# VH-VL binders against q9nrl2r1430to1533, part 157

Target 1, 104 residues: q9nrl2r1430to1533
Amino acid sequence: GGVHELSAFEQLVVELVRHDDSWPFLKLVSKIQVPDYYDIIKKPIALNIIREKVNKCEYKLASEFIDDIELMFSNCFEYNPRNTSEAKAGTRLQAFFHIQAQKL
Short names: E, the ipSAE of ESMFold2; O, the ipSAE of OpenDDE; V2, 0.75 times the mean of E and O plus 0.25 times the DockQ between their complexes.

## First folded at step 10 (VH-VL)

Design q134 (framework fv_nezutatug)
Fold by ESMFold2-Fast, scan of step 10:
Structure q134 (fold): chain C 104 residues (1-104), chain A 121 residues (1-121), chain B 107 residues (1-107)
Amino acid sequence: as target 1 above (104 residues)
Amino acid sequence: QVQLQESGPGLVKPSQTLSLTCTVSGGSISSGYSWHWIRQHPGKGLEWIGSIYYSGRTDYNPSLKSLVTISADTSKNQFSLKLSSVTAADTAVYYCARSVYKGSRYYFDYWGQGTTVTVSS
Amino acid sequence: DIQMTQSPSSVSASVGDRVTITCKASQSISSWVAWYQQKPGKAPEPLIYAASSLQSGVPSRFSGSGSGTDFTLTISSLQPEDFATYYCQQADSFPWTFGQGTKLEIK
């Protein structure tokens, strides 16, 4: 992808980070604090990692960026039971992402 | 070896606040587990009261939410339950428990022995 | 919100019998059910998690099955130490809920 795509990815990541429901997604889950997380989740990811990838120009296509964001949400729903605070935050943030991603 | 031990008064008067403490040994309450209070009414099934996570976040059974506070004291490796405005319906055996996620959603892998609480004059 | 209903409420059996206990969820919970054994005066102890996974140290005569709304705990050859009350628990959706219990008694 082009400069326009990279600018759009950065803008969207910033909007996600600033969203009220971003708190479960800001940083990788700590193995010290949640030792069983990495037994269940095979491909951990978080907004700080995605933002670094954007800044390093590692996304060639919008689909690669979208896939990483969707992986983040699918990890949330796989680990966290339904109707928990994390799962509810994930559902709302994912809906916000889907609306914003239409611009990509 | 993880062990949980409940402590608190065996008798509480109606309208008072029930206060119970769970002391954890063989593991840290600051690690990535959830710590729970579960009660069992005489001759009845189990009722989940609430939980506290390593982060200090709490979840309460919606039926009890306005009456329940769960807190943690990491320096003592303890977590505590306060149940306000108790009535005879709060008479039960109270358990503390830990949940773990091992190839499934949460299940309660370690339990305290339980402490009997009677609400009466 | 999710109601767990066990059947039977009580069952009488003899040593060596095959015993089955059923648990029904009011809505689909995938495979997120655990089973506990409680002996008189003791705390519940985990037997099975994720519908069919045996907890470490639990005898192989215990097994679980099911998905969606219908779950079964089976004891293939009942032993004297198995007389207890059994509870199912769903972990699919907050708040966590238990079945009412099934009491397994000596015939």
Scores: ipSAE 0.415, ipTM 0.794, lowest interface PAE 2.4, mean pLDDT 89

Design q135 (framework fv_nezutatug)
Fold by ESMFold2-Fast, scan of step 10:
Structure q135 (fold): chain C 104 residues (1-104), chain A 121 residues (1-121), chain B 107 residues (1-107)
Amino acid sequence: as target 1 above (104 residues)
Amino acid sequence: QVQLQESGPGLVKPSQTLSLTCTVSGGSISSGYSWHWIRQHPGKGLEWIGSIYYSGRTEYNPSLKSLVTISADTSKNQFSLKLSSVTAADTAVYYCARSVYKGSRYYFDYWGQGTTVTVSS
Amino acid sequence: DIQMTQSPSSVSASVGDRVTITCKASQSISSWVAWYQQKPGKAPEPLIYAASSLQSGVPSRFSGSGSGTDFTLTISSLQPEDFATYYCQQADSFPLTFGQGTKLEIK
C-alpha cells in the first residue's frame, strides 16, 4: 500500500462514520451489555478499530482494508436476522461502501 | 433463576387499547438480551408480536406495526405492550419471553406463564 | 415472511414409539431453527436450538436435525410426559415465525 491509498482509506472511513446508517458499527459491541456476542462472533471489528489501523499504516493492500470492512458487515449479518434495524442499516451502509470503494 | 410474569386486564372492550406489563426477576432487562411479546389465539399457533432491546430499540411484526408499541422501564425491570384499536381477533393468551443468541439467534429460553385477554363487549 | 410448515398437524402414538415431526421453511434459513414443547395450559418450553443442539436438562431421547429448508424433531422412545404440542421457529428473518404446531396424542 502507497501513501495515496492511506489517504483514500481515511477519507472513506470518515464518510462511513458520518453516514446515517453507521450507528451499529461505530464501536465494538460491549461484552457487559451483550455477553453472548463474543461467543458467536470470533473476529469482532468496528469502524473505530479500522480507523486506528489506517492511522497506524497497518493496511499494506487495499484488499486488506476492504476485507476488514466486509468482515464488519459479515459479523452484522451473522448476528442480526435479516430485516432487523441493524441488518437494514448494514445493508444500506454496505451498498454505500461498495460504491465508494470503486475508487480504491 | 430468571422469571417473567405478565400482568394486565383480562377483559378489554373493542376499539380500546390493550396494555400488558411483563415483570422480570433474576435478571436485568438492561442486559443485551431481547425481550419479546408473543401471543396465541384460541386453538391456534404462536404469533410473534415484537421485541425491545437493552438499547430501547424496538422491532414489530409488520402485520401489527401501526397498532403496537413496546416500551421498557428499567427502574422497575419491566417491559410493556400496548396494542391499540383492539377487536375480537386480538383475543389470545399473551406471553412475554426472553431471547438469547444460541446458534438459532432469537431462541426463547424463558417464558412467562401467559395471561388470557378476551376482547368482548 | 418466511412460512414454517409442520407435518403432521397431529400424530397419535404409544409410549415407547419413535416419533418424528418435520418442519419446512418456505426459503433457506441455514440452521437458525429452534423447537419448543407446549403442554396443555402452560407456556412453551425450550427444547432445541441451532437445529440440533439440545437444551440443558432436556432428555436425550429428543434430537433435532436438518439445515436449509427441511428440519426434523425426533423422540426416540416416547414417554408419558412427552404428549404435548411441538413448535418449530425460524430466526433467519424478521418477523420471527413459528410453525403451526404438531399435537402429539396418546393412541
Scores: ipSAE 0.340, ipTM 0.807, lowest interface PAE 3.4, mean pLDDT 89

Design q136 (framework fv_nezutatug)
Fold by ESMFold2-Fast, scan of step 10:
Structure q136 (fold): chain C 104 residues (1-104), chain A 121 residues (1-121), chain B 107 residues (1-107)
Amino acid sequence: as target 1 above (104 residues)
Amino acid sequence: QVQLQESGPGLVKPSQTLSLTCTVSGGSISSGYSWHWIRQHPGKGLEWIGSIYYSGRTDYNPSLKSLVTISADTSKNQFSLKLSSVTAADTAVYYCARSVYKGSRYYFDYWGQGTTVTVSS
Amino acid sequence: DIQMTQSPSSVSASVGDRVTITCKASQSISSWLNWYQQKPGKAPEPLIYAASSLQSGVPSRFSGSGSGTDFTLTISSLQPEDFATYYCQQADSFPLTFGQGTKLEIK
């Protein structure tokens, strides 16, 4: 993408990071703290990695950016039971993302 | 191997707070497992009370109406249950347990032996 | 809350029998069902996780199957040490919930 597209991706990632429900998504799950996470989740991702990819201009299409965000939510719902604090945060943040992604 | 041991009073008066502690050996409560309290009423099945995660986050059974607090003391490798305003309905065997995620989601792989709590005057 | 219903509530069987215990969830729980064995006066013991995965050290006569709402625990050839109460537990949604238990008794 162009300068305008990259600015839009950066703005959206910043909004996600600042959201109250971003706490499960800010950084990759620690292998030391959660040793089985990487046995279950084959494509780990987090907001800090997505933001780094935006800053390095690695997203050429809006669909690639959206796919990485959706993968992040998909991983959350795969690993965490429904109605856990993580899954509830993920559900609310995903809804917020879908509204904001209309700007892309 | 990992071992869990419950401790606390065997008898609690109605309206008081029940306090139980689970001591963990052979593993750290700070490693990425969930640590739970589960109870069993006389002659009945199992009821999940709540959990604490390695991060300190807690989840509680909504049926207990905010009467439950679970906390951890990582320096002692212990986690504890406080159940306030107890009634005769809280008479049960109380277990502490560890759950693992590894392909299982909240599978209880280690349990304490259980401690009997009677609520009576 | 997800309700877990076990059937039968009790079953009488003889050593060598094939025993099947059923667990039904009030809504789909995918494969997120675990089974436990509890002997009188003892804590529950882990038996099966994720509907069909056998706990290390558990004899191969135990097996689990099912997905969605209907699950079964099978003991292919009952042994004396298998007389116990069996519980299913769902892990799809909080609060975690257990079935009411199935008591396996000597015929």
Scores: ipSAE 0.346, ipTM 0.808, lowest interface PAE 3.2, mean pLDDT 90

Design q137 (framework fv_nezutatug; at its last look DockQ between E and O 0.63; V2 from the best seeds 0.00; counts 0 for: pae E 4.2 > 2)
Fold by OpenDDE, look of step 11:
Structure q137 (fold): chain C 104 residues (1-104), chain A 121 residues (1-121), chain B 107 residues (1-107)
Amino acid sequence: as target 1 above (104 residues)
Amino acid sequence: QVQLQESGPGLVKPSQTLSLTCTVSGGSISSGYSWHWIRQHPGKGLEWIGSIYFSGRTDYNPSLKSLVTISADTSKNQFSLKLSSVTAADTAVYYCARSVYRGSRYYFDYWGQGTTVTVSS
Amino acid sequence: DIQMTQSPSSVSASVGDRVTITCKASESISSWVAWYQQKPGKAPEPLIYAASSLQSGVPSRFSGSGSGTDFTLTISSLQPEDFATYYCQQADSFPLTFGQGTKLEIK
């Protein structure tokens, strides 16, 4: 993707961050607060990391960008029990992402 | 070692509010754990009532959500249960418990001894 | 809600026997299952977490297995202090739910 695609990624990340359900995803999980998180989640990722990658033009394909976003949600659903606030937020945000990703 | 102790009235009249307190010793409720209320009706199994997390967030059993309030007092290292509009169906042994934070899953590793609450006029 | 169907409801056994208790989840819950032991007039005590992990201080004769929907608690050689009621519990989803219990009695 070119500059136009990168702009699309930036815009989408901004929209995700601004979403009401982004709070579980804004930054990496604190090891202090969740000591066992990184024992379970082997590929941690968050929106701030994805944003940084976008800013650095590390995504060459839309699929790479989408993969990281999906990984973020996958991590959430793996670690958090269903019907938790985090899982519910993730479900809603992922649905929003899937709609927006169709524009990529 | 962490220890939990339930306290409150053992008798509550119908339509009144059941109030219990769990006092925690040997550990802080502000640490990265979750704190739960579970009850056992005579002749029945265990029923999860609700939880409060170290962050202050709460989760409730949907079957009781409209009637249940769980709160915490970090200064006293206590968390409490309020169950409104009680009926005979709320007669049970009430346990408070802690869940260790293991993959954000709730396994109850420490329990109070339980307190019997009878709903009767 | 996820239902945990525990079986049998009761079992009679003798000291030294191998005892198996099963729990079936109404849907797949990975390995998010715990087992508890409860004696009369006492609070439940944890035995197993994450389907197969032995709780600290629990004798090695206790073991858990299973994933998905079918879970098993096994006591390899029953001891006198093991006669009690056992419960499974799913930790996959809210609301947290327990099995109906299995009463292990002396034959």
Scores: ipSAE 0.028, ipTM 0.716, lowest interface PAE 3.3, mean pLDDT 93
Fold by ESMFold2-Fast, scan of step 10:
Structure q137 (fold): chain C 104 residues (1-104), chain A 121 residues (1-121), chain B 107 residues (1-107)
Amino acid sequence: as target 1 above (104 residues)
Amino acid sequence: QVQLQESGPGLVKPSQTLSLTCTVSGGSISSGYSWHWIRQHPGKGLEWIGSIYFSGRTDYNPSLKSLVTISADTSKNQFSLKLSSVTAADTAVYYCARSVYRGSRYYFDYWGQGTTVTVSS
Amino acid sequence: DIQMTQSPSSVSASVGDRVTITCKASESISSWVAWYQQKPGKAPEPLIYAASSLQSGVPSRFSGSGSGTDFTLTISSLQPEDFATYYCQQADSFPLTFGQGTKLEIK
């Protein structure tokens, strides 16, 4: 992907970061604060990592960008039981993402 | 070893607010585990009330509606339960507990000894 | 809410007996079941997590099995200290819910 796609990815990541439900996703989970997280989640990712990948031009296709965002949500739902605050935030943010991603 | 100890009044009048505190020793409430309140009604099973995480985020049992608040004081290594507008149905033994292995789905590995609360006039 | 139903509600057994208690979930919960032992006047003690993983320090006569909706706790050779009430708990969905308990009492 080109400059247009990178600009679109950056705009979408900024919108996700600013969303009220972004709090579980802003940065990688701390191993010190949550010791069992990395025993369960083998492909950790967060919005700060995705934004860095956008800035480094690591996404060549919109599908690669979408896959990383979906991995982030998948990790949330794998680690957190249904109806926890994290899972509820993830569900709402994922729905918001799906609406915005239609532009990609 | 981790120890949890409940404290609060044993008798509360109907319509008042029940306030309980759990003091944690041998581990930090900021360590990344989750910290819970669970109660047991006389002659009945266990009911999960709610949880608080190292981040200060809370989850509550919807059956308690808007009546429950859980908070943490990290400087004292304590977390607390407030249950407003109590009735005789809130008479129970109240436990605080730690959950380990969130990824193995909320297993309570340490419990306080429990404190008996009676709601009566 | 996920309902957890234990059977039997009570069982009378003798030292040396094999005892099995069952826990059924109202919907599939994968392997996300824990088991606890509670003695009169005491807090519950952890026994088993993730359906079959034994808590460190718990005797090997305790075992758990099951997946989906049907779970069992087995005590292979009952000891005097095992007479207690046993609870299952699901952790697939909030709110966390417990079974009603199975009281294991001496014949």
Scores: ipSAE 0.425, ipTM 0.817, lowest interface PAE 2.4, mean pLDDT 89
Fold by ESMFold2, look of step 11:
Structure q137 (fold): chain C 104 residues (1-104), chain A 121 residues (1-121), chain B 107 residues (1-107)
Amino acid sequence: as target 1 above (104 residues)
Amino acid sequence: QVQLQESGPGLVKPSQTLSLTCTVSGGSISSGYSWHWIRQHPGKGLEWIGSIYFSGRTDYNPSLKSLVTISADTSKNQFSLKLSSVTAADTAVYYCARSVYRGSRYYFDYWGQGTTVTVSS
Amino acid sequence: DIQMTQSPSSVSASVGDRVTITCKASESISSWVAWYQQKPGKAPEPLIYAASSLQSGVPSRFSGSGSGTDFTLTISSLQPEDFATYYCQQADSFPLTFGQGTKLEIK
């Protein structure tokens, strides 16, 4: 809810974006370049969208913010086979997120 | 309709770099599909070597990762395999293939005819 | 790596026979298996993807089933052109891996 929580969400999103393994998650997957993505992934989301929601104060509870971040990882694991570059990046970034999220 | 054709030398000496090219016709390499190299050893079966995507990103079999490079030349509608420091164990028929995304992950719907590569001194 | 083990290694059968080939994964791969047919001197050709979906142009006598670790390819009435080697392939994890093959021969 308050200014401190929103600052914490922003700080966490910035740390996720700076992480070397953020590259699959920075922006929404292009429908033109990956035509079947939106047939498979029903609730697409990416770090740029989550950051916009933080900036617009759209997260009222930490659980709502965490749910969007976890949805982002779940989409990655649903679309990509295990041990692909995208899935491995997702696993490492998710582990980093879990450590950083202890601050919330 | 889509056709893949491998090209490259059939004989390579040990320690040299194997270089193969796959030419794609009847479709674009930039089409949002994945492009793969797969080899078939005498008596040992099929082995996936690696993939390149329309984005230019690659994934490699970990058993070959330090030795393999896959690249694409979109202006020629081609993708290529380089395998460094070859040994007799790299003797195989090499195929290029396309992967289809139909909610079914990586299966290979189009294959080249294959090119036989022998590694010998 | 996920190991794919095919059984049997070879099958002797007659035209008209029903033939089943099995493929076992070393860990669960959901439904992410494909099947290929390879004739001598030719590249593999796709038959089935996602365990049970027929590739376009594949005769309906071919069918696939299974989930988890156990998968089957069935040819309901064997034709002369079906004598070939068959491979399964898992697509759930990199590296992508193939079964060792099942050779289907004339009895």
Scores: ipSAE 0.173, ipTM 0.764, lowest interface PAE 4.2, mean pLDDT 89
ESMFold2 (binder alone), look of step 11: mean pLDDT 91; pTM 0.937

Design q138 (framework fv_nezutatug)
Fold by ESMFold2-Fast, scan of step 10:
Structure q138 (fold): chain C 104 residues (1-104), chain A 121 residues (1-121), chain B 107 residues (1-107)
Amino acid sequence: as target 1 above (104 residues)
Amino acid sequence: QVQLQESGPGLVKPSQTLSLTCTVSGGSISSGYSWHWIRQHPGKGLEWIGSIYFSGRTDYNPSLKSLVTISADTSKNQFSLKLSSVTAADTAVYYCARSTYLGSRYYFDYWGQGTTVTVSS
Amino acid sequence: DIQMTQSPSSVSASVGDRVTITCKASESISSWVAWYQQKPGKAPEPLIYAASSLQSGVPSRFSGSGSGTDFTLTISSLQPEDFATYYCQQADSFPLTFGQGTKLEIK
């Protein structure tokens, strides 16, 4: 909790959004474009949703924020085969996140 | 029903570029499927060449390195393969295929009939 | 790259036999294996996806099983139209890779 933690969450989400490898994670996967996604992924999430939760002060603990980010990466690796463009982007962005999350 | 049909020259000279086109009917290549090229060498197994997604992003088999390019023409509902600097080892039957979005990663649910390509001088 | 090894390379069987074809991955691929049937001069036809899910329209005598590294395709009562070459394919990692094929021949 606290003001400093909420500010840190917003800063981290902004850094993730600006990263070159954020493209698979910016918005929820479209059911029109990828119809089977929601049959496989039961807890969909994306950076735009996480940022909205930060702005609405829905994260009370750093662990809750980290759990949502990790769920986003877990969904990516569950849906996409290893070494696909999406999975490679996810691996690099997750590594970047782990470095930045040390500041939380 | 979805149909895929390969077209292109059956004979290519060594060092030239092989160009093949897959025409899709009964479905749009801009839908949420991925579209692939797969080849089969005479008397041998299947080798995945690469894919293009509805978004225009591509993935290629690293064994073909910088030699392969896959592109899409959504106005014609076609996707194409260019394989540069061909050798006799590129002699094969070439298939285009659709990867299903039906709950199992990269399962090829529709295939073209295949086109035979011979690389010889 | 993940190597897919099929066993046997060929099998001779009679109509009515139970036939099992195996496929071994060089590393764990969870359940991400598909099976295809190919007849001479024709494109491969989809049979099974996600190790055990039967493609719509495929006869129930075909079944798949396995997880991790070891997978099997079973034909419970072989019919004349089943004589073909069968291929497994992994979808856990790019590049996508296929087994070398198992030729099912009339005994």
Scores: ipSAE 0.313, ipTM 0.791, lowest interface PAE 3.6, mean pLDDT 89

Design q139 (framework fv_nezutatug)
Fold by ESMFold2-Fast, scan of step 10:
Structure q139 (fold): chain C 104 residues (1-104), chain A 121 residues (1-121), chain B 107 residues (1-107)
Amino acid sequence: as target 1 above (104 residues)
Amino acid sequence: QVQLQESGPGLVKPSQTLSLTCTVSGGSISSGYSWHWIRQHPGKGLEWIGSIYFSGRTDYNPSLKSLVTISADTSKNQFSLKLSSVTAADTAVYYCARSTHIGSRYYFDYWGQGTTVTVSS
Amino acid sequence: DIQMTQSPSSVSASVGDRVTITCKASESISSWVAWYQQKPGKAPEPLIYAASSLQSGVPSRFSGSGSGTDFTLTISSLQPEDFATYYCQQADSFPLTFGQGTKLEIK
């Protein structure tokens, strides 16, 4: 038995999931509940998908991981009007992410 | 087909809480639309008060600050407005409305008939 | 908050006239504007959404145009039932805001 340390990407995703403002980002938007979402957003993504990619070692570079997180926020700001609860949560979580991503 | 109907007291005293309910028929408040309260002061324009979503998430006009609460009762297919500490400036016709989700932008496709609220001693 | 300013505040017209009402946003709202018609004692009814899309059931004499900050509602041949107050509304940012209204009056 060896000792495993959590990857930097896994640690950061866990911190994002646990943040109070993660609620709009935890899983993919439901097509049934929000029918027009997929007409507007062509590259949907969420924290559960990103975490799965981390666990499967699909990110070769930190930039690829950061790009997926930024795509998630970009989708939020594209779909949701400014100053909605979702957009405000996205703004705060994105700022938190930028601080934490300095560790990468 | 979808209909909205406001109900509540037509006269409220200053400093009291105004409570209004919107009953929805021909559609479910859990169906993925957003549900709103909008008011119109006598002889003036329209003011958006706030909204509640199918998820239970609420958004409020910052000009009304912590004075507004919107809630939903899915078992009764109703959503409600509470406006605390009312003054004469809250005298208005109050509408409930549904918004479409066209690009997530909120356009009011169905409105209730409106209920007149007078704030007076 | 985004301010929506309508012009004119009132307009007098005759049946058969072409009428235009304008709406100016204090900052760019892309195409995210709607127009509503309100008759005395009644709730507003939707006419146009996303600047130029006609609401189902609304007569084709109504049209909307514009993007950014400047928007127009046009009635190509005014009918007696069109005398009402018209409101624009921006949907780009919360809080949602309306113009002050334009009253269309019989000449």
Scores: ipSAE 0.266, ipTM 0.776, lowest interface PAE 4.1, mean pLDDT 88

